# VHH binders against Uncharacterized protein F14F9.5: the designs that were tried, part 42

Target 1, 296 residues: Uncharacterized protein F14F9.5, of Caenorhabditis elegans (q9guc9)
Amino acid sequence: TSYSTSNGIRLMTFNIWNSGANVENGQQKIAKHILMVNPDVVALQEVYANVTRNLTLMLGHPWVAVERNHEYPDTAILTRHVLIPNTNLSTSGAVGVKIMLRTGFMIHFWSLHLDYTSYGPYAANNKLVDKLDQIMAGENVGRGPQIYEILNLPMMKKWMEKVEDVPIFIAGDFNGPSHLDWTEQTKKIHGDWVIRWPATKELEEREFSDTFREIYPNVVSDPGITWSTVNKFNPEWNYTIPEPQDRIDFLFYKGPVVPYQILTYSGCEKPQRIPFHSKNDYPSDHFAVFADYTFI
Below, E stands for the ipSAE of ESMFold2; O stands for the ipSAE of OpenDDE; V2 stands for 0.75 times the mean of E and O plus 0.25 times the DockQ between their complexes.

## First folded at step 20 (VHH; framework vhh_podentamig1)

Design g1 (from m5 with R27F; at its last look DockQ between E and O 0.67; V2 from the best seeds 0.75)
Fold by ESMFold2, look of step 20:
Structure g1 (fold): chain B 296 residues (1-296), chain A 122 residues (1-122)
Amino acid sequence: as target 1 above (296 residues)
Amino acid sequence: EVQLVESGGGLVQPGRSLTLSCAASGFTFSTYAMMWYRQAPGKQRELVAAIYGGSTLYADSVKGRFTISRDNAKNSIYLQMNSLRPEDTALYYCAAGWTIGYDEDLEEYYYWGQGTQVTVSS
């Protein structure tokens, strides 16, 4: 029907790897790949000061931006639609805003970048620990509390109360895998661990849906890896230890929308691995993720 | 058993057109994005075009000349290649998956055809 395309939205999350600093002409390449995906809204992570100004100039009218309210923004949101004034929210690792689409539909949208320290898959996959609570202690320092911070903002609670009117999306780099991906079926590639990673588990408990895993429920055939396009062996070990490969970039949603596709993205040319990455056309060490939703 | 079978390749003169077909079987066709990749002699494999839902994506080198389409009733995708040039010479692969892009460590998660050769020569 004619209304199916007007009732749709494409959302993207894109960790831009130090604002493109690791790749020649990185900011131009970031803008290029955003245009190739053709999203309505982009969650950005690893955003340096002034980068959103450069990106919106390259993307052109009507693209606009909001950054996390901090001298070191790190997260931002780009959109070709209308940022609703006075709805910006900032936390230690995220920025949120209300957006009005040209069709009149409204969304609440978050871009997040959770703490990267004490990355649990290193400990689990390399068998550096043998107790679950040792892994969970690392998670409880940064990533878990950062999700709790978002969910318990007074204004976020108001957004949740009205979620059947205005959907809420939470997009970004969680710096940790999903509890839906570290299961009995996959434990052999995860150092024999089954782990309920707290950041994604807390979102599930608040009835947010993981778009990728909803569309692709089979974790074995469709792992959805987003880390990494270029880091396959750890450079801190002179490239002798495999780098854990996981899905750590997510699009979560709650409210009156139905997802109908989701893809990871790394452009049209094969990325060269670290340290040979500087001329890559795709400017990031993460796959981007984009998804399409229909409003109900 | 999942199968992707390409056809329609061949030798063609510059400036002419060619249509590639890919017939899919053994999986739910509408679940995955469908793609065309190519590998030219001495070059890395690259994405040419993708079709996913009601959207398409094209590499810059083919934009405006190539068109991807799908027929869900026939479980098939097509690549209409117009204004062919010698640099379009390559082995063209049909692929299906949850990703746009090529990564040799993740190759096992893609469904790939065997390829069909396109040669553009004067």
Scores: ipSAE 0.639, ipTM 0.852, lowest interface PAE 1.1, mean pLDDT 87
Fold by OpenDDE, look of step 20:
Structure g1 (fold): chain B 296 residues (1-296), chain A 122 residues (1-122)
Amino acid sequence: as target 1 above (296 residues)
Amino acid sequence: EVQLVESGGGLVQPGRSLTLSCAASGFTFSTYAMMWYRQAPGKQRELVAAIYGGSTLYADSVKGRFTISRDNAKNSIYLQMNSLRPEDTALYYCAAGWTIGYDEDLEEYYYWGQGTQVTVSS
């Protein structure tokens, strides 16, 4: 059962794991779980070409989509509201668009999928690593710059200038943790490192709020893990080395909204771990994240 | 101190109904998703139903038969179980958490009740 409020909106970010290619009937299951959560807007990652078309067909009217302008879109936005024409923006790791809600409210919405290479937590959990730069390698050349690109896009600057009237949401898979989660309190589980992850730090500096950490301030009791539903051990080492588990899927917001709920999601059926994942009802190796906001 | 206290379990015949209750205290009730899980002997724990805000979610196995509800004034959730089947026999847990679903590695991040036994047998 779903609900809607006159002044509310539910947003979701959902890495769909290579467009559902790793499970049976993956695209159908993606659509299924979107409908189960029933968000107003969905940020999709790992979207193959034409997959959004299939998804919108399965979801039915009034669902529509916009993709990053690329041969491999990767990121896309789904909504059951109205996409404002000629407002879509694309960067190397993101797609943005202006959306008119059927209630009349307007939002600017970004779906991100930042670079996946040189995942920092691997280095952080390597006892041979003793330099911060080794951990930050992927941040410095990939994820950091991609966030910067979004924030410095001329149209994004215009959006930010009018953020008091139209809220901006940034949702997606950042392929890196949050600076809010890697603290002195949590360093024991992070290779004894305290890391100020640039992507999330940059957003904070631009006065974007991390919805999850706002709702759940305790980083120890409520870690908000989004990676991974199925990847728990490294297959290259015969599943003997644990895969770092972190919150890497986020919903950020700036503007006249107030969050009142945010949750991760992996469906009702327990996902089986790799390599037994093919029949999973939940089609992703990421937890989805969805949040509810009220316009103020 | 966080507490989740289940009640309402028992022995019933197939086709009968039970209502489980869970009273929560010690945390912000409205912040977390509230859920019912169950675990049968020799089986994995499974999500039965979740309620979050005004939304509900059900496992396919109980859809149409079970109804989860909440009373915010009482910080309580309920599970109305109709048309009970032998396969519904399990220890039922009330839980609160920031994640909807089940992952054994994330169990420590839930608030759990002690469980109430539901046995469906002719």
Scores: ipSAE 0.914, ipTM 0.959, lowest interface PAE 0.4, mean pLDDT 95
ESMFold2 (binder alone), look of step 20: mean pLDDT 84; pTM 0.845

Design g2 (from e7 with R27F; at its last look DockQ between E and O 0.81; V2 from the best seeds 0.84)
Fold by ESMFold2, look of step 20:
Structure g2 (fold): chain B 296 residues (1-296), chain A 122 residues (1-122)
Amino acid sequence: as target 1 above (296 residues)
Amino acid sequence: EVQLVESGGGLVQPGRSLTLSCAASGFTFSTYAMMWYRQAPGKQRELVAAIFGGSTLYADSVKGRFTISRDNAKNSIYLQMNSLRPEDTALYYCAAGWTIGYDEDLEEYYYWGQGTQVTVSS
């Protein structure tokens, strides 16, 4: 029906917060909000077993899915276009696939969900550590290696070799901020730290572009916050410490496309904060992110 | 300087129609979403409709009754409101930003108009 029927494509990343379990009728609301955004491809995170089957039934033909190859998928990709057979890739935190649009354009697309258990931004922002190597030690055993795992897959290397023929998109919940957002200009709101966060830095070194920061280069006027719609104070500290608000959901790209729009999304109704969230129309604690690209 | 100016509000009977206009100056439509919000007394602001990259999006409460549109030549967006109901009574705001939704902590990153009142009463 939409947007991508000529030479364009709309991509979305959506952490669905325990597959909608935290909100009444959560899976129906997830499907509703996907339809409201009207994307061509969706990267999902926090995907439980059977949820993609339920979602594709609610979205209707021609929506299809691919899940990370695991009993608990966690990541999945939905699309209304054609999944190319035998191109599925899985890592510890991601799923990738080749997709052919109905127009014949091709993409390689990843949905990722990086480790959250060593959340260095929280420790840095709240002055719980005072040395960079303490922060980096946490990052080097979780999120950093997960990016290397994707980049080192033999088939991903082949996708990179052909990137000028078929663009590669990496979308998802990084559970950590961008090195582009934690700078000298912004250090006062980041506990006086300037940190080159490894996951996003590694993608930049491989010449992937951060779509949000490309469209909105000013980190002060356009921070792009995606965490959180409902969590402003951390429950693990009995709500006594502010929860760091950051951009942690990204759409990266490399190859022959030009982005022309990127937006965060939380629906029309204001989400109520934890613990009053169970009736929310928007079923997630992350803003979703979607972006539009033109093939060149 | 960015400026958004709404017009077209007023008093109208239930079942009737109004068209709201928002004239924009000092920026382009190229990257931001353009949106209509509303706020009834004692309630939170809510997103009514958005237009972005050739697409539109509507709140459930207005879908099928309201239509957002854009005229690039006049640098304006419109909200056609049909089949108006008393619960549509509110102050209507034009807005632009990188977020589709409403979060009080992000309010400073939007451009807002001053609002135009719509009152639906017999």
Scores: ipSAE 0.797, ipTM 0.917, lowest interface PAE 0.6, mean pLDDT 88
Fold by OpenDDE, look of step 20:
Structure g2 (fold): chain B 296 residues (1-296), chain A 122 residues (1-122)
Amino acid sequence: as target 1 above (296 residues)
Amino acid sequence: EVQLVESGGGLVQPGRSLTLSCAASGFTFSTYAMMWYRQAPGKQRELVAAIFGGSTLYADSVKGRFTISRDNAKNSIYLQMNSLRPEDTALYYCAAGWTIGYDEDLEEYYYWGQGTQVTVSS
């Protein structure tokens, strides 16, 4: 596949659902769909050890990877461009790196996978829940702090100081919705709650732009749902309770770029819902998200 | 008002070709992915092809035979269908959306045409 523009970049975030372990030939399918989208950089979540090695082998030259520095990497970055040595950063839920595009442009790129515990929308959709703190439990102790950790890394601060020269992208599975999506307009489908989700709110306050909301300002007509391709009902209740469906995978940016397209992705074949998902061609329980930017 | 209007369907013999057209209006054509879906009787709707920017995607069943293209000046997309097979028989839909793929729960978030019938039969 040829590069379409000399001053453009396509970024993707892709939760690969336990490294493809839940479908047949999962890793091959992960590679397949990456190639189908053909991004310049991919933020991966739920990455097991050595999986990026396998993926880069399947993807072929010039694909390379960097992982979060941990026994269980979880998050990783793939790119068909150049990873700048000794620029990788790790936090409890993220990996960042400086990438030189083959066009000469530089970017700072984060892949994150925030804490999954105490998923807020469950509480929001529980009629017995009447306190905001019950909904924010996972945000306050997990997801919020993890975003804060990224933003307060000394090197990230340096990146932000030079953001006018080198854009910063933050991509990944936030395991929580956006404050932009839970509004008065949408509260009917969110247990009558309007929630200012801290993780995304914090990024907004730091002048990061939510690419999807920028391109699609209407939260009702274009919800951008990324959770879930296969989890539609709770199996613990014999699939009688609906699983909240939300946008929880994001592409944020700050700096001299302009987005002109962003889409969610679940492959050409319809994913079968749990528990019939094992033969799915699309290997994830998340929609992937990819976006196109132009450098300015 | 959003409109997607398909045309070009018909009855053809196996091995023949058809070109479907879809004219879109009422929304930002360049913002959304444009897609062709099809639904055969008694079957689920399936994605046939998608075009987004300069990129295209195809279902495995149509790769090498179908080509999706766009004309931004006309706010239109096309589906060139070559080497048609009986199994290609379906109602073909033009769609615009922020998601590439198919999920019945997300159908409401697409802009859909009314469809054009393609029948491949000897």
Scores: ipSAE 0.914, ipTM 0.959, lowest interface PAE 0.4, mean pLDDT 95
ESMFold2 (binder alone), look of step 20: mean pLDDT 84; pTM 0.846

Design g3 (from e7 with R27L; at its last look DockQ between E and O 0.78; V2 from the best seeds 0.83)
Fold by OpenDDE, look of step 20:
Structure g3 (fold): chain B 296 residues (1-296), chain A 122 residues (1-122)
Amino acid sequence: as target 1 above (296 residues)
Amino acid sequence: EVQLVESGGGLVQPGRSLTLSCAASGLTFSTYAMMWYRQAPGKQRELVAAIFGGSTLYADSVKGRFTISRDNAKNSIYLQMNSLRPEDTALYYCAAGWTIGYDEDLEEYYYWGQGTQVTVSS
């Protein structure tokens, strides 16, 4: 059963783990879980070509999609509302679009999948690492610049100028933690590091709000872990080295909306860990994240 | 301090109905998802039903038979269990959390009730 308010919107970010390729009937399961959450808009990551077509067919009318303009889209947006024509934006790691809700409200929505290389938490948890630049390697050359690219896109600047009229949402897999989560309070579980992760920090500096951290201010009791549902240990080391578990999937917002709920999601059936994941009902190695907002 | 207190469990014959209740204190329902979990002997804990806002989710095994509901005025959630089966026998837990699903590594981040026993037997 789904719930919708006249002045509300539910947004979801969902890394679909190579378009469901790692589980049986993956695409069907992706559609299933989207419908179970029943968001108004979905930010998808790891989208192969033609997968959004399949998903929209499975989801049925009125679901529509827009993809990043690339041979491998990777990121896409699904919505059961109206995509405004000729408002699509693409960057190296993101797709944006203007959406008209059936209630009449307008939103600007980004789905992003930032660079996955040189995942910082690996370095942070390596006792041989003693320099911050080793942890920030992937941030400096990949994830940071990609956020900058989005924020400095001419049309995004225009969106920002009118943010009081039309809210902007940025959702997706950042492939990096939040500066809000790696603090003195949590350094014990992060290799004794306090890291100001650039991607999320940049958004904060541009006055975007991290929805999850806004709703759950306590970083210790409510870590909001989104990585991973199945990847708990490194298979290359015979599962003897733990995989860092972090919140890396986010919903950011700016503009005239107020969040009142945000949750991570991994389905009703417990996902089995790698390598026993093939029959999982939940098709992703990421927790999905969805949030409810009210227009004000 | 957050407290969740379950009630309503018992012994019933197959095909019968039970209603579980969970009273929450020290918690805002609008912040967290409220859920019912169950754990049978020798089995892993599993999500039975969740309610968040006006939305509900059910495990496939209980769809059409169980209904989760809430009373905000009483800070309570309920699980109406109809057409009970022997396989429904378990300790049922009320929970509140920021994640819908179950991961043993995240169990510590839920608020849990003490559980109420449901036994379905002829």
Scores: ipSAE 0.916, ipTM 0.960, lowest interface PAE 0.4, mean pLDDT 95
Fold by ESMFold2, look of step 20:
Structure g3 (fold): chain B 296 residues (1-296), chain A 122 residues (1-122)
Amino acid sequence: as target 1 above (296 residues)
Amino acid sequence: EVQLVESGGGLVQPGRSLTLSCAASGLTFSTYAMMWYRQAPGKQRELVAAIFGGSTLYADSVKGRFTISRDNAKNSIYLQMNSLRPEDTALYYCAAGWTIGYDEDLEEYYYWGQGTQVTVSS
């Protein structure tokens, strides 16, 4: 079986940075690092047309894929297990599907990629705004509504009704930090702001659990940074300000599972920073995240 | 108080073997990845091998020659190093953390041992 016990599962989320276009042999390297992590299911973000076909050919049998139902997929799910027919769901920023593991356990799984425009941490950290409503206005246009779209999809409501039978996982690139990470204790590194970021807050209100923060509750000692492996100072600001470093890639769950491990991942070789990244072995500007769960 | 203590380093001829050990105290293995890093003089630290939840991974330069293993009863990890080469000469560190990889800005979030020297020379 996979790394997990017969009662277990390993889930991964991996923003693949323009489908590997930013590094030499990027798609081969994406496949390499998926195999090195050895997950059961992968949420992909920044997926171009035809890329999942190429990746599943490189990964080999029995790997299969489902893409968001759109001419520009952007999100996809890979698995070496069984995609249950006629369970595909698509939204403006996500794809969901029911998966049966080779062990017989079932899950509902989402790969999401939330809107990246009007990134609130830039405004907050650089004190470009002095009122919370200005930050929240940017969040309420893109990322907030995209979470609401997923949660209120009629079939998702049915999945939620049966969550004690089949767990639901929501994985992906939120393009925004967690409300659990921007707290009174951490405000000094966040421009003296405490912000209840709405995308992650909405999931908490629906009783989804943030796997990383559940296993590592101390935000100071264990920040869990996933952005960025290569972008430490931002060229959009003519290199005059630091690029905000945050945890923006998440694995959320609800239902009869218990997490016991979560890790970020960037391969064995140190990624070289932009603009010296083209030969990086690790092909992304995000750390990947993977976690292990035991079925109850 | 978390403590990682390496042992087993030394001077060996090319082609020979060594086993490194790392004993952990104050740390549970179930949560963190356990890793071996190495640093040669004038070079950056690099990840050699990791073990996490029964899985392993290796740097390309050591695949097929090195094996990481874990003994939960002894709270220890090991690095079996076979077919040693002069380029394997380095200070080897045991580490534990929530991040697999190397990023200088995240270095403070690992637990590190003091290191054990491996020298491969004819």
Scores: ipSAE 0.789, ipTM 0.910, lowest interface PAE 0.6, mean pLDDT 88
ESMFold2 (binder alone), look of step 20: mean pLDDT 84; pTM 0.847

Design g4 (from e7 with R27Y; at its last look DockQ between E and O 0.70; V2 from the best seeds 0.83)
Fold by ESMFold2, look of step 20:
Structure g4 (fold): chain B 296 residues (1-296), chain A 122 residues (1-122)
Amino acid sequence: as target 1 above (296 residues)
Amino acid sequence: EVQLVESGGGLVQPGRSLTLSCAASGYTFSTYAMMWYRQAPGKQRELVAAIFGGSTLYADSVKGRFTISRDNAKNSIYLQMNSLRPEDTALYYCAAGWTIGYDEDLEEYYYWGQGTQVTVSS
């Protein structure tokens, strides 16, 4: 263990880009970078069948996993702590579980991967788009309802009732930016839009805190970009159109914890951009995000 | 206003040691990571080591030879460089930021020192 306090926890979210399939030795590199961050719990997205088994073998004892389902997981949670039996929850885009740290502290933890279709920033940065509903297309039929699904599970409601006893974390790839980042101060880089993105706004209305934006309230100096390490110009347009760069990977929390650090992570070697990425040491097109909290 | 000032670079023979120092001013006990980067002539800047929240991490090429440390009372970080090799020759930069790694599009979001030269040659 490398954690500095016994009443603390490090959480990580890591979209692993098709389970490392886009990079040589990708699964070994995923495991390597998890170990370099040294988290207690990892939310994974883009998880293929059998990948969590391979990763837990590479990470070694006592790492264990829970997946959304066996054959089509997409989301998973890894931890070196104790998964509490019979607490697994799943939705269309997420998996949740109760975890007991070796110190005895407990958390409820979600890994989510929201729907990627009709990505709002593409529409917002298109000068031919002049109506909000064109931008919001994916939010109203995918990402927004997926957040609602999590929040309204009967057991999630029970977790919320007890949140002052056991904190709840929601981590993952939202496939959309935060309403806290698309503001009057930043609209020039967002096609002149200020947008109340529903998925993150709904969590704020339920009094979840966005850890990154809590630690770094200045959206101009500290944008927190997580998309993308390798996709700067869109390959579907033969690299002639800039790819929107946003913070789309989040760590939200509610309950008796205090965050004191959050960072994005992309390894030590600069990732080469697509299509020259196959030998990258950092195996993903997202920056990973990790944060440290103290229990209170 | 944040300032980072490196010192301790120099010319050394292979196998020898150096200690780099980075003194920070206008920046204390921040939530940022503090890091050492290096850039050899004609190469990309790369992360060498980071220190954050009581933890450290190292590039594969220096692991076991270099040690990053922090002295909070002096508001400084250090890089102990042992068993130096010719390929360690570079300008070494102290940096602070919310992202661990290197992406030239994100350079404006770091605080950077001016660099200190390390040259390893016989």
Scores: ipSAE 0.842, ipTM 0.933, lowest interface PAE 0.5, mean pLDDT 90
Fold by OpenDDE, look of step 21:
Structure g4 (fold): chain B 296 residues (1-296), chain A 122 residues (1-122)
Amino acid sequence: as target 1 above (296 residues)
Amino acid sequence: EVQLVESGGGLVQPGRSLTLSCAASGYTFSTYAMMWYRQAPGKQRELVAAIFGGSTLYADSVKGRFTISRDNAKNSIYLQMNSLRPEDTALYYCAAGWTIGYDEDLEEYYYWGQGTQVTVSS
């Protein structure tokens, strides 16, 4: 059972791993776990064509969806509240929309899936890498610009102007860590690097709050790992090299709300690691993240 | 120092009931999700139930039979176990953490109790 307060909202980000294609009955399992968490709004990533239609059918009324585009959405938003017509925004890696909650509150909500190429932690953990630029390659050409694209949209600027009245949430798979997690305290586990990851840093500079770090300020004891449930070793090396594990799925917020809980989620059944993942009940290679907020 | 202390385990016959208790201290009780895990001999640890805010989650194997609850005033959680079966025999652990589920690589980030033994046998 789920808990909802009259002045509260539960938000979730859920990379659905190629729309559940990597496990048996993947779309059904996606719907199952959404219902298990029972959020008000879900940011989806790796959404194929027609998948949102299937999911809304499985979830039932009153679930509705908006997607970035119809050909290959990649990003989508599910909600059991009301999507405001003609408020959809799209970028290369994100979809945004205005949502009216049944309680009467309004929110602006983004689902993003940033570029996955040149994953920074791989370079950071490579002992042959000695230049920061090698680590930042994907950030500079992909993930950084995509965050800027969202923030620079004229309508997003209008949302920002009204942020005191209507909160903005940015949720999704950033395919990169947080500058808040890669610090002097954690550098030993990050190839001795302290890195100000641009995507999350840019949001901070725009006065967005990282919900997880707000609730859990200790980066050592509460790393909040979201990558990965199943990818633990590199298959190219016969699973002998560890896959860097990190927090790359986030819920950011700005505006008149206060978080009081945030958790990662991977279901009740233990996911089996690649390549034994096909029967996993939890259908993703990412931990989902969900958070509870109160309107103030 | 964070401390989780379980109690209430024991030997019972099939079909009987037990209530486990877990008293938590040393952290903000409302911050983490609270969970019951169990581990049977020769088997992996598995999530039994979780409580987070006003929400609960149950493994399919215990759904309808077990109930997890919390008392914030006592910083405690409970597991009411009804209709117990021999397959429920295990060491039961209370846990607190920022993640709902189980990953052996993340086990170090949980706060764990020492466990209480539940044995269901005729």
Scores: ipSAE 0.916, ipTM 0.960, lowest interface PAE 0.4, mean pLDDT 95
ESMFold2 (binder alone), look of step 20: mean pLDDT 81; pTM 0.820
OpenDDE, look of step 20: ipSAE 0.915; ipTM 0.959
ESMFold2, look of step 21: ipSAE 0.820; ipTM 0.925
ESMFold2 (binder alone), look of step 21: mean pLDDT 81; pTM 0.821

